# VHH binders against q9p7j3: the designs that were tried, part 57

Target 1, 174 residues: q9p7j3
Amino acid sequence: MILPLFPETQVHVFVYENVSNCAAIHEQLISQNPIYDYAFLDAATILYKKQVYSAIIRALEDRRDEQMKTKTIHSEVILSLSPKTEISSAFRQFSMTKKSKNIVVVKIDSKLTEEEEFERLDKLVEGNRVEFSDEELQKLIDFKVLKKNYKLDPSTLENPLASILSSIALRGYS
Short names: E, the ipSAE of ESMFold2; O, the ipSAE of OpenDDE; V2, 0.75 times the mean of E and O plus 0.25 times the DockQ between their complexes.

## First folded at step 4 (VHH)

Design j62 (framework vhh_5c3l_4)
Fold by ESMFold2-Fast, scan of step 4:
Structure j62 (fold): chain B 174 residues (1-174), chain A 122 residues (1-122)
Amino acid sequence: as target 1 above (174 residues)
Amino acid sequence: QVQLQESGGGLVQPGGSLRLSCAASGFTFSSYAMSWVRQAPGKGLEVVSDISSGGGSTTYADSVKGRFTISRDNAKNTLYLQMNSLKPEDTAVYYCAAGWDTYLPTGEYDSRGPGTQVTVSS
């Protein structure tokens, strides 16, 4: 996908369910293996496509403005999902763990086509690829995790989109 | 294995200052972002401050912003926290942790030191 405000930036988002090798992937991520240069998110934390794209746009804006807080654009996406500016808190809240079952994977600045990235990721991730859609994400979300991460009250859980997007946009102001 | 050893804690009066140090070994210190994390009596862990691997980016919790300064010396494998204008609510065990901008801290800080006690009391 090409973003209107960042037309030279290639963005790909992939969703995998029933992943059996999250522990192996996690070991590669902490060793900083460059083959795994993606943002690996726990799908339990993602409810909407707009949630992911808002975080990507914020990360790209921070890179453009030389305001990144983390060492990579992919780490900056993870930070940008959080309503707070504490980086380790964002990783605890949103990134995949050894115990994750379903994941969302973001690639920015790919030199490969979307189809080539699919082929590459399918070799790294032992799971079932599903469509990046609100319908599929809603099957994988954990509402207890979502409520905690965005500090949602019971009344906003029925329609949380605006609250989530405001939290991402106003990060550090509340 | 990652080994972290904090020092510099103690008893100090409100308004006082302390400087904490963390000696790191068993890993390439300059490749890891570092954090200071604290736990007050009866409370959970709070991330106080983060610093990038090269030291160019720092963040602070709202509770300490303007009073605490995080820094690092990669040549000495040492992390620092300068704490000024200390308040009774800063009383906690302070830990240093590795890998704040990696996947390692997810769920828990598995790579942290044994901690150093800071008590702010009259």
Scores: ipSAE 0.081, ipTM 0.438, lowest interface PAE 3.8, mean pLDDT 84

Design j63 (framework vhh_5c3l_4)
Fold by ESMFold2-Fast, scan of step 4:
Structure j63 (fold): chain B 174 residues (1-174), chain A 122 residues (1-122)
Amino acid sequence: as target 1 above (174 residues)
Amino acid sequence: QVQLQESGGGLVQPGGSLRLSCAASGFTFSSYAMSWVRQAPGKGLEVVSDISSGGGSTTYADSVKGRFTISRDNAKNTLYLQMNSLKPEDTAVYYCAAGWDSFLPTGEYDSRGPGTQVTVSS
């Protein structure tokens, strides 16, 4: 994928459903195995492609401006999904857990093609790969989790996309 | 509850040294990679150094490489940062942190202490 503001940056996003080995992936992330240098998100927290793209753009802006708050661009994506800048809170809200069933995986600055990343990830993730599309994401979302993470009341549920994107873009300003 | 408590900060002159300590409790310290992170006034967080759970692997930011040394004592649940040849640019609040990068989903718990102020000034 090509981002308008960052056309030189390679971005790949993958979605897996019915993942059976999240506990094993979690252990690899704790051990800081460089093969697992991706942003592993719980799909229960992601409703739209634009939600992920907005977080990626914000993370890339923070890297460009030398204002990253986390060690890697991938952890910065996770932070950037949050309406707040508290790192532990963002990871708790959006990261894959040992109990996750469906995940969204983001890779930035890959030296590999999308097909090569698929081959690599298919060896790491034991689940069913699905298209990164609003249609597929909306099958995996947990609206109770989404509502809590973005503090959506019943009135904002009518237009959750605008509220979510505003929270990502304007975090730290309101 | 995860608790991280930094100590050892203070005022030093350029070229001086300080040793920071972080006392950890409420979790299995020896199972987690640890980091030292700092925030200068008006700037974002900078990861200064990290250390693997067993202490066998360390990394350093380019800004501190050759001057700072991270270490840990798993028997004492304590993380250390030895800071030598301090510069005015090292002035910041220093935090110890557990699991605050994308390799660590340990953001499920409170991963940073309240911080200790380091001021490098004549």
Scores: ipSAE 0.012, ipTM 0.172, lowest interface PAE 8.6, mean pLDDT 81

Design j64 (framework vhh_5c3l_4)
Fold by ESMFold2-Fast, scan of step 4:
Structure j64 (fold): chain B 174 residues (1-174), chain A 122 residues (1-122)
Amino acid sequence: as target 1 above (174 residues)
Amino acid sequence: QVQLQESGGGLVQPGGSLRLSCAASGFTFSSYAMSWVRQAPGKGLEVVSDISSGGGSTTYADSVKGRFTISRDNAKNTLYLQMNSLKPEDTAVYYCAAGWDSWLPTGEYDSRGPGTQVTVSS
């Protein structure tokens, strides 16, 4: 996919359900294996495609403006999902864990096509690939996790999109 | 660049206490969340505790909740971990980290200090 504000930046987003090897992936991330240079998110935290794209756009803006708080663009995507600029809290809230079952994977600056990245990721992730769509994401979300992560009150929980996007865009200033 | 230096580790008996310190430089300490992470022999990294940039919010791993207390002094650019009721299972090298988690890909371990050894003898 091509983002209007960043047309030279290649972005790919993948969704996997019923992943059995999250513990193994987590160990590779800890060992800093460069093959695993992606943003690995827990799908329990993602409700909308726009939520992911807003975090990507914010991360790219922070890179452009030399305001990144983390060392990699993929880490910055994870931070950018959080309403606050606290890195460790953002990772606890949104990152894949050893116990995750469904994941969203983001790749920025890929030199590969979407199909080539699918071939590569299918060798790393032991799960079922599904479409990156609001319909599929809504099957994987945990509303208790979403409410906690974005501090949603009862009145916004029925239609939280605008609140989530505002939190991502403003991070600590809303 | 981020520079972190831990101190305060050592040998202690079960039930004992230690206080770890981490001196930070090379970045605006008061603007970053900080973490304590540990690695026991033959095991992976475990995030022990986090503290927000202003010190108002803290989290703890279930393994240490109620026994460890994280704190910071932004005027001194120093992070602390008070460890009480120590158990043999707490034996590990303890690292401070400037907001980065061990889950992060390539390059993130540059944000950790060299570590301080804590040994709890039986």
Scores: ipSAE 0.013, ipTM 0.191, lowest interface PAE 8.5, mean pLDDT 82

Design j65 (framework vhh_5c3l_4)
Fold by ESMFold2-Fast, scan of step 4:
Structure j65 (fold): chain B 174 residues (1-174), chain A 122 residues (1-122)
Amino acid sequence: as target 1 above (174 residues)
Amino acid sequence: QVQLQESGGGLVQPGGSLRLSCAASGFTFSSYAMSWVRQAPGKGLEVVSDISSGGGSTTYADSVKGRFTISRDNAKNTLYLQMNSLKPEDTAVYYCAAGWDSYEPTGEYDSRGPGTQVTVSS
């Protein structure tokens, strides 16, 4: 995908259901294997495509403005999903774990096409590929996790998009 | 592989200051973001402050913002925490940690040093 404010930046987002090897992937992520240089998110935390895009845009803005708080652009995407400024908290809230079953994978600055990245990821992820769409994400979300991460009340939970996007955009500024 | 050694803790009066140091070895210090984490008596772990690998970006817990300053010297493989206007509520064991932006939430704290005790009391 091409973002209007960052047209030179290649962005790919992938969704996998029923992943059986999350423990093995997690071990590779903590060992910092460069083959796994992606942002690996727990799909239980993602409800909308715009949620992911807003975090990507914020991460790219922070990189452009030389204000990144994390080691990599992929870590900055994870931080940018969180309404809090604490980096370790963001990873606890949004990143995949050994117990994850469904994952969202983000690649920034890919030199590969979307199909080439799919070929690479299909070798790493033992799961079913699904479309990156609001419909598919809504099947994988855990509303208790979403409510906790964004501090949603019952009135905002019926249509949480604006609240989530505001939380990402304002992160710690009010 | 990661070796971390904290120092600089001690007993101080409310309103006092302390400077903590963390000596790092066994890894490429300049490539890792670093954190200060504390554990008060009877409470869980709290991330106090984070600093990027190059030192250009920092974050602070609301409880310490404006009073504490994190910094690093990559040439000396050393992380610092300047603590000003100390309060009794700051009493805790303070740990230096590597890998705060890690997919292993447990591992963030497993890659910490043995800690240094800070006691703020009259």
Scores: ipSAE 0.187, ipTM 0.605, lowest interface PAE 2.6, mean pLDDT 84

Design j66 (framework vhh_5c3l_4)
Fold by ESMFold2-Fast, scan of step 4:
Structure j66 (fold): chain B 174 residues (1-174), chain A 122 residues (1-122)
Amino acid sequence: as target 1 above (174 residues)
Amino acid sequence: QVQLQESGGGLVQPGGSLRLSCAASGFTFSSYAMSWVRQAPGKGLEVVSDISSGGGSTTYADSVKGRFTISRDNAKNTLYLQMNSLKPEDTAVYYCAAGWDSYYPTGEYDSRGPGTQVTVSS
């Protein structure tokens, strides 16, 4: 039931560790280089595959309903990870920075296959690709960042999945 | 080169109002999301408000909601911040920042103006 209302939407997610060129990528995003039209997330903020997919589904729902607050579906994914509707706060909390070391990259509506996107991204990102899996994400997460972003208390921090997913789904309504 | 120049700061009493302006040049202003950020003495940067490239979407920090209004005039390449019901806690240097067409308004801006001082004191 992944993407239940969007079965024709192509989604690719890639994870890179030990990235050395985040500052250069950030400058390309500033310059609106169309080659860099992806959502670049700081892996310190992502604990689960379901967290990323929930944000993608919310962004696609907002696009369908003509309620996007940002210019692109990829920036809407970044906004959709946040429990609040404040654009600047969401991007500061979840997006890649010049100082990021590990990143999660999302592509929606690709005209390329996953293999072709992988080949393209490997030329843009100077780092080591790892599997998009909960196991790999758990190696890259910063629990202090996660706790702050989702306002988690110590009792939820060891099993935060339901709280995170609820925060994404109920953005602006709780 | 991107150039941003703030104006309109000054000394005001609690409960007063100020309107800040930011004149932008060196880039296509209408294609960029814009932000107002501030820095109080001894504190880090706080993003006060953001506005989308076309002006249809705005956000505000919880500390200023209901008191401040961000707006822009793309024909004049100018960003504004209307500040009402000012508090001593609003005392800070206020900076205009370019948000790269709403894609990456992360607060890691290379393009900020020199700032304008706002002091709220009796």
Scores: ipSAE 0.015, ipTM 0.187, lowest interface PAE 6.9, mean pLDDT 82

Design j67 (framework vhh_5c3l_4)
Fold by ESMFold2-Fast, scan of step 4:
Structure j67 (fold): chain B 174 residues (1-174), chain A 122 residues (1-122)
Amino acid sequence: as target 1 above (174 residues)
Amino acid sequence: QVQLQESGGGLVQPGGSLRLSCAASGFTFSSYAMSWVRQAPGKGLEVVSDISSGGGSTTYADSVKGRFTISRDNAKNTLYLQMNSLKPEDTAVYYCAAGWDSYLPDGEYDSRGPGTQVTVSS
């Protein structure tokens, strides 16, 4: 995918449901195995495609401006999903855990096509691939988790998109 | 694998200062972001401060911003927390944690040290 503000940057996003090997993946992520150089998110935290893209754009803006707070662009995506500036809080709230069941996987700066990344991920993830679409994401979201992560009140839960995007864009400006 | 040992806690009067240290071993300290997290009596864990692997970026919880300073010495594999203007509500066990800008161990792998007690009272 091509981002208007970053046309040179290759971005791929993948969604997996019913993943049976999250504990094994998590072990590889903690050990920083370079084969797993992706952002692995818990799908319980993601409601919209635009939520993921907004975090990616924010991470790329911070990289462009030499203001990244984390080691990699992929960890910066995870941080950028959080409305707070605390790195550990972002990972606790948005990253996949060994108990995750459904995951969203982000790859930035890939030298591979989307199909080639799918082939690679098929070897790592034991689950069912689904379309990266608002429809599929809405089947996997946990609204209690979403409400907690973005501090949503009852009136915004019916249409939370603008509130979520604002929280991502305005992180650290309050 | 990861070994973390906190020190420097103790009893201090309100308005006082303490400096906490965390000695790290068993991993390449300079490659990991580090955090200080705390747990007050009867409460959950709170992330107090984070520092990037090179020390160029720091963050602080709103409750401690302006009073606490996180720093690191990569040559000595040591993390520090300078705590000024201490308040009774800062009373907690303070833990050093590694890999916080990476995926959390989430119960199976404990990347935190055993903790050091800080008590702020008269």
Scores: ipSAE 0.032, ipTM 0.375, lowest interface PAE 4.9, mean pLDDT 83

Design j68 (framework vhh_5c3l_4)
Fold by ESMFold2-Fast, scan of step 4:
Structure j68 (fold): chain B 174 residues (1-174), chain A 122 residues (1-122)
Amino acid sequence: as target 1 above (174 residues)
Amino acid sequence: QVQLQESGGGLVQPGGSLRLSCAASGFTFSSYAMSWVRQAPGKGLEVVSDISSGGGSTTYADSVKGRFTISRDNAKNTLYLQMNSLKPEDTAVYYCAAGWDSYLPEGEYDSRGPGTQVTVSS
C-alpha cells in the first residue's frame, strides 16, 4: 500500500486465521531473529483496517519527526496502537502470544512486492491467509480484549471506531 | 519468571557520578537487548540507552550522549549504567528493562524492574 503522505514507504498488511505455530513464532520474536522483522499483532485486538492504518501513520510521523520511542518502525506500530505511551504495556495489549490463533502482520519498508512478501511469510506462518478487510477482522476480534485495551464503556462498544482512532492519535495525551 | 533488580541510585550533587547496576534472572539474559529507561517527576518515560544482546551496539538519548555509558556482563547476568557529569535534569526513577520494545518472555507481568531513584540536588 502507498500512503499519500509517505509515498516512498512500502506498507503490507497480512491477516492469518487458524495459525498452528504461534508458539514457534513467538520464540523467534523474543530472540529477535531478523527474519521475523515484522509487527506481529494478535487479531483479537484489531477491529478495523483504519485502526491498523492509524497506528502505521502515527509510527511513520514519529519516525519522520525523529520522535520514535522504540528501536524499530515495527515496534513503533505496536506502541502506536496503545492509548498509553508505555512500551511494555503496548506489547502486552496488542502483540501476538504463544496462545494466539489469529494474527495481523505488518511489514514496513519492504523491498519485496506484496506477493513476494506473502511467499516469505507462508514459510513462517502455518495458517490460512484471509483478506485484510473490516469483514474478516470482525470475525477475529475479541470484544472483551478490545474493551479492556481502549477502556470502552457499553455505549461506545456499539460503534467504537471514533473512540479507537482518537485514542491512537492522542496516545494518552489529554 | 523474569526478575530485574536495580541498585546504585541515590542523592548526588551536580557534576557528580553514579553507577547503576541491574541483576537479571529467570530468562536467558544473553539473548535479550537491554535498556535503561527513566521517568522524571511529572514527565513520561524516556529511553536513556540501550545495548544489543552481545554488547556490540549501543545507543543513547541526545540528553545523555557523552555523559552516560551502558555496558553488560553476560557471564554475570548484569547490566550497568555509568552516569557522569550529572545534572538536575537527570533526576528520575531509573528502570532496567528486558525486551523493552520487543515481545515479552512467557509468563511475565512486567519487562522492567521496580526502579532506583536518582536525585541530583544543588
Scores: ipSAE 0.082, ipTM 0.457, lowest interface PAE 3.7, mean pLDDT 84

Design j69 (framework vhh_5c3l_4)
Fold by ESMFold2-Fast, scan of step 4:
Structure j69 (fold): chain B 174 residues (1-174), chain A 122 residues (1-122)
Amino acid sequence: as target 1 above (174 residues)
Amino acid sequence: QVQLQESGGGLVQPGGSLRLSCAASGFTFSSYAMSWVRQAPGKGLEVVSDISSGGGSTTYADSVKGRFTISRDNAKNTLYLQMNSLKPEDTAVYYCAAGWDSYLPTSEYDSRGPGTQVTVSS
């Protein structure tokens, strides 16, 4: 995907279901193995493509404006999904864990071609790749997790998109 | 296993100073951002300061800016917090936490150390 305000920034998003090696991936992430330099999200927290894109755009805007609160653009994407500016809370709420079953993987500023990223991730992730689409994401979401992460009430939950996007865009403005 | 051991707490009068230390083991210390987190009696956890893996970037909570200084010695696997101009509201248990901006399980500070008590009173 090419973002109008960031035309030189290459963005790839991959979705994997029924991942059997999340514990092994998690060990690589905590060791900061550079091969795993991606944002690894728990798919239970992601309902819409626009949710992921909004977090990516916010992270890129914060990098452009020299306002990043985390060390890497990928950790900034994870922070940007959260309605709060508390970094530890954002990782707890949105990042992959050893017990995750379905994951969303984001790559920004790839030094590899899209085909090479594809081949690399398929070797690291033991699961079934599915299309990055609202339809596929809605099969993987946990609405209990979504409600807690964005503080949604029952009326908002029936049409949560605007509330989620507003929470991402207005993070830190209170 | 991530091991963190805090030290340096104690009783001090308002306006005094203390230097906290955190000895880290069980992980590649130089690869992780580190934080000092505190919990005052009857309150939740507050992140008071963060430092990047190489020590080049630091942040501070508004409550401690200008008074506290975070630093690290990667050769000694040690994190420090210099606390100056201490106030009664700084009274808390202080915890060392690793990987606050990573997948290391510290988001609820599960991998934090046992803490060191800081009491500021006359």
Scores: ipSAE 0.024, ipTM 0.377, lowest interface PAE 5.1, mean pLDDT 83

Design j7 (framework vhh_5c3l_4; at its last look DockQ between E and O 0.01; V2 from the best seeds 0.00; counts 0 for: pae E 21.5 > 2, placed apart)
Fold by OpenDDE, look of step 5:
Structure j7 (fold): chain B 174 residues (1-174), chain A 120 residues (1-120)
Amino acid sequence: as target 1 above (174 residues)
Amino acid sequence: QVQLQESGGGLVQPGGSLRLSCAASGFTFDDYAMSWVRQAPGKGLEVVSDISWSGGRTTYADSVKGRFTISRDNAKNTLYLQMNSLKPEDTAVYYCATHSKWGFPTRDLRGPGTQVTVSS
């Protein structure tokens, strides 16, 4: 996938359900194994494709502006999902955990096609790939977690997407 | 092994200043965003300030904005916290903390901490 404002940056997003090896993936991330250079998100925290895209765009903008808070573009994507400025909060809110069962995986700056990237990633993730769509994401979301992460209330629940995108876009400006 | 060691704490009067330092070793310091966190008596851990890996971006808790300044020297593998206009409510053990390079949630790796006491 190519983003209009970032035509030179190829982005791929994958969704996996029933992942059995999140703990193993975690260990590889801790070890900074370069083949695991992705953003691993807990699918329980993701409701919309646009939520992910918004975070990706913000991360890319931060990179463009040399304003990344974190060292890697993928960690910056995770940070960008959060309405909070605290790095620790953002990672706790949105990153895959050892106990995660469903994940969203983001690859930035891919040199491969989507299928090639999938083949590569599929060797790392032991789970079932599902379509990256709002429909599939809605099946995996934990609304309690979502509400907590974005401080959604009854008034904002009428249009949670708008609230989420606003939170992402305006992080640090409230 | 990763090591963090805080220093510079002490007893000061309200309105006073302290400068904390954190010596980091055992990892590539400039690959990691860093934080100062604190724990006051009877309270939970609070993030005081974050600084980007390069030092170009900083954030602060509302309670310390305008009074504290986080900085880092990547050449020296050192994190700093300049604390001005200290208040009694700033009394806490202050810790230097590092985050996951890849964005995975980890227990914040931090040093043994340094005690800051603000009292008249």
Scores: ipSAE 0.796, ipTM 0.896, lowest interface PAE 0.5, mean pLDDT 94
Fold by ESMFold2-Fast, scan of step 4:
Structure j7 (fold): chain B 174 residues (1-174), chain A 120 residues (1-120)
Amino acid sequence: as target 1 above (174 residues)
Amino acid sequence: QVQLQESGGGLVQPGGSLRLSCAASGFTFDDYAMSWVRQAPGKGLEVVSDISWSGGRTTYADSVKGRFTISRDNAKNTLYLQMNSLKPEDTAVYYCATHSKWGFPTRDLRGPGTQVTVSS
């Protein structure tokens, strides 16, 4: 997808369910293998497409403004999902773990088409590809995790979109 | 080989101040985000504060916000924690830690820690 505020930036988002090799992928992320230079998110933490896009936009703004906390755009996307943007907490809250089952994968600055990235990722991820849609994401979300990560009370949990987007956009402000 | 060495801990009375330092070597210090982490007696690890590779962005735990200030001197490969208005609840071993360039905590690459005791 092309972002109006960053038209030069290629963005691809992929969703995989029933992934069996998360431990192997995690090892590659820890070792910073360039082949795995993607943002690997636990799908249990993502409820809406807009949630992912808001984090991407915020990360791109921080890169533009030379205000990134991390050294890669993909790690900055993971950080940007967090309301507080404390690195360890953000990665614990949103990043894929060895025990993850469903993942959302973000690629920024790809020189490849979406189809070419699918071919590459299908070699890395042992799981079933599903559509990046609110409907599919809502099948994979863990509402207990979502509530904890965004500090939602029962009233906001019933319609959390505005609260989540506000948390991502306003991070770092009082 | 990453090496981190904390210093500046000690015994201080409630309301007092301490400044912790962490000397870093064995890596390009200004390529890495850094954090201060503490462990109180009988408790788990708590991230106190972190700072971007450039020093331009910081975050603080609610328990220390307004009292502690994290900073870094990239020319000296040194991380600092200025601790003001210390409370007995701040008693802990304080560690400095680094994150990988991809944001992940670098396991087993924390320093040996420095003890802070706040007591009358």
Scores: ipSAE 0.643, ipTM 0.835, lowest interface PAE 1.2, mean pLDDT 88
Fold by ESMFold2, look of step 5:
Structure j7 (fold): chain B 174 residues (1-174), chain A 120 residues (1-120)
Amino acid sequence: as target 1 above (174 residues)
Amino acid sequence: QVQLQESGGGLVQPGGSLRLSCAASGFTFDDYAMSWVRQAPGKGLEVVSDISWSGGRTTYADSVKGRFTISRDNAKNTLYLQMNSLKPEDTAVYYCATHSKWGFPTRDLRGPGTQVTVSS
């Protein structure tokens, strides 16, 4: 996928359910193994495709403007999902953990087709790939976690997308 | 099959209010910017309002600023236009249209339209 404002940047997003090796992946991420240079998100925190796309766009804008707060574009995506700017809380809230069951995986700056990137990723993740779609994401979300992460109240629950995207876009001003 | 279907038009008195809806099907509604366009009798198309895919950006023609509000509900694949303080010059067929995907212009797709008539 190529975003209109970033014509030289190819992005792929994958969703896995029933992942059995999140603890092993987490160990590789902590050791900074470059083979694992992806954003690994906990699917329990992701309700919409546009939530992920908006975080990607925000991360790419911050890279373009030399305003990244983290060391890699993939870690910047994780930060960009958060309504707050504190890096540690963003990772605790949105990143895959050793206990995660379902994940969303983002690759930015890919030089591979979607299927080629999938082949490489599939060697790393022991789980079942499902479609990156609002339908599949809604099966994996934890609404209690979503409400807490974005401070959703009864008045925002009818249209949570707008509140979530505003939080991503206005981080630092909200 | 891609479809857009407007509803909510009708006859209303000057100063009144009306809310238009547009149901979308057959495509990923959330990826598209949407527009309301109108055609008054004997005139060409006028873009009334635009809204980004997320709803975070909206624009309005000068003729409707402060009176009309565009919104969308991406969970229900529905676009809305709230029209307040209606004037006789707002009389037109109103069309729901796609505008762009991810910032790229697309071929315009629009519904059959809904008639709004403002008269006493």
Scores: ipSAE 0.000, ipTM 0.076, lowest interface PAE 21.5, mean pLDDT 84
ESMFold2 (binder alone), look of step 5: mean pLDDT 81; pTM 0.826

Design j70 (framework vhh_5c3l_4)
Fold by ESMFold2-Fast, scan of step 4:
Structure j70 (fold): chain B 174 residues (1-174), chain A 122 residues (1-122)
Amino acid sequence: as target 1 above (174 residues)
Amino acid sequence: QVQLQESGGGLVQPGGSLRLSCAASGFTFSSYAMSWVRQAPGKGLEVVSDISSGGGSTTYADSVKGRFTISRDNAKNTLYLQMNSLKPEDTAVYYCAADWDSYLPTGEYDSRGPGTQVTVSS
């Protein structure tokens, strides 16, 4: 995908259900294997496509403005999902764990097409690919996790989109 | 580059107390959550406690709840661990870490201090 605000930047987002090798993937991420240079998110934390896009846009703005807090653009996406500027909290809240079952994977600055990235990821991830759509994401979300991560009260849980997007946009980086 | 230096370890008898400190430099200490991590001989790493960037939120491993207290002084770039009612099982090298248990650890997260040895025995 091409973002209107960053047309020069190639962005791909993938969703996998019933991933059986999350523990193995997590070990590769902890060891910083460059083959796994993607943002690996727990799908339990993602409700909308716009949530992911807002975090990507924020990360790209921070990179443009030389205000990134993390070492890589993919880590900056994970940080940008969080309403706080604390890297450790963001990774605990949003990144995949060895116990994850469904994941969202983001690739920024790919020199490959979406189809070529799918082929690469299918070799790394043992699960079922599904469409990156609000419908598919809504099947994988954990509302208890979402409520905790964005500090949502019962009244905002029925229509949380605006609250989530404002939390991402207003996260102290300018 | 993140630099962390622990101190305050030593030999103590069961039931005793120790206070560990960690001096931080090379990053904006007040913006990052911090952890104390330990490794006993022949065992893996255990996250003992973590504290939010502002100090308002803390967590503890079940093995140390009620006995250990984590705190920080952002004006002095220093992290502390107060250890009470020490047990032989607490014998380990203790490390100060900037977000030890994050996947894709960055320069802010790849770094832990050289550690300070805590030995609990008679």
Scores: ipSAE 0.021, ipTM 0.229, lowest interface PAE 4.7, mean pLDDT 83

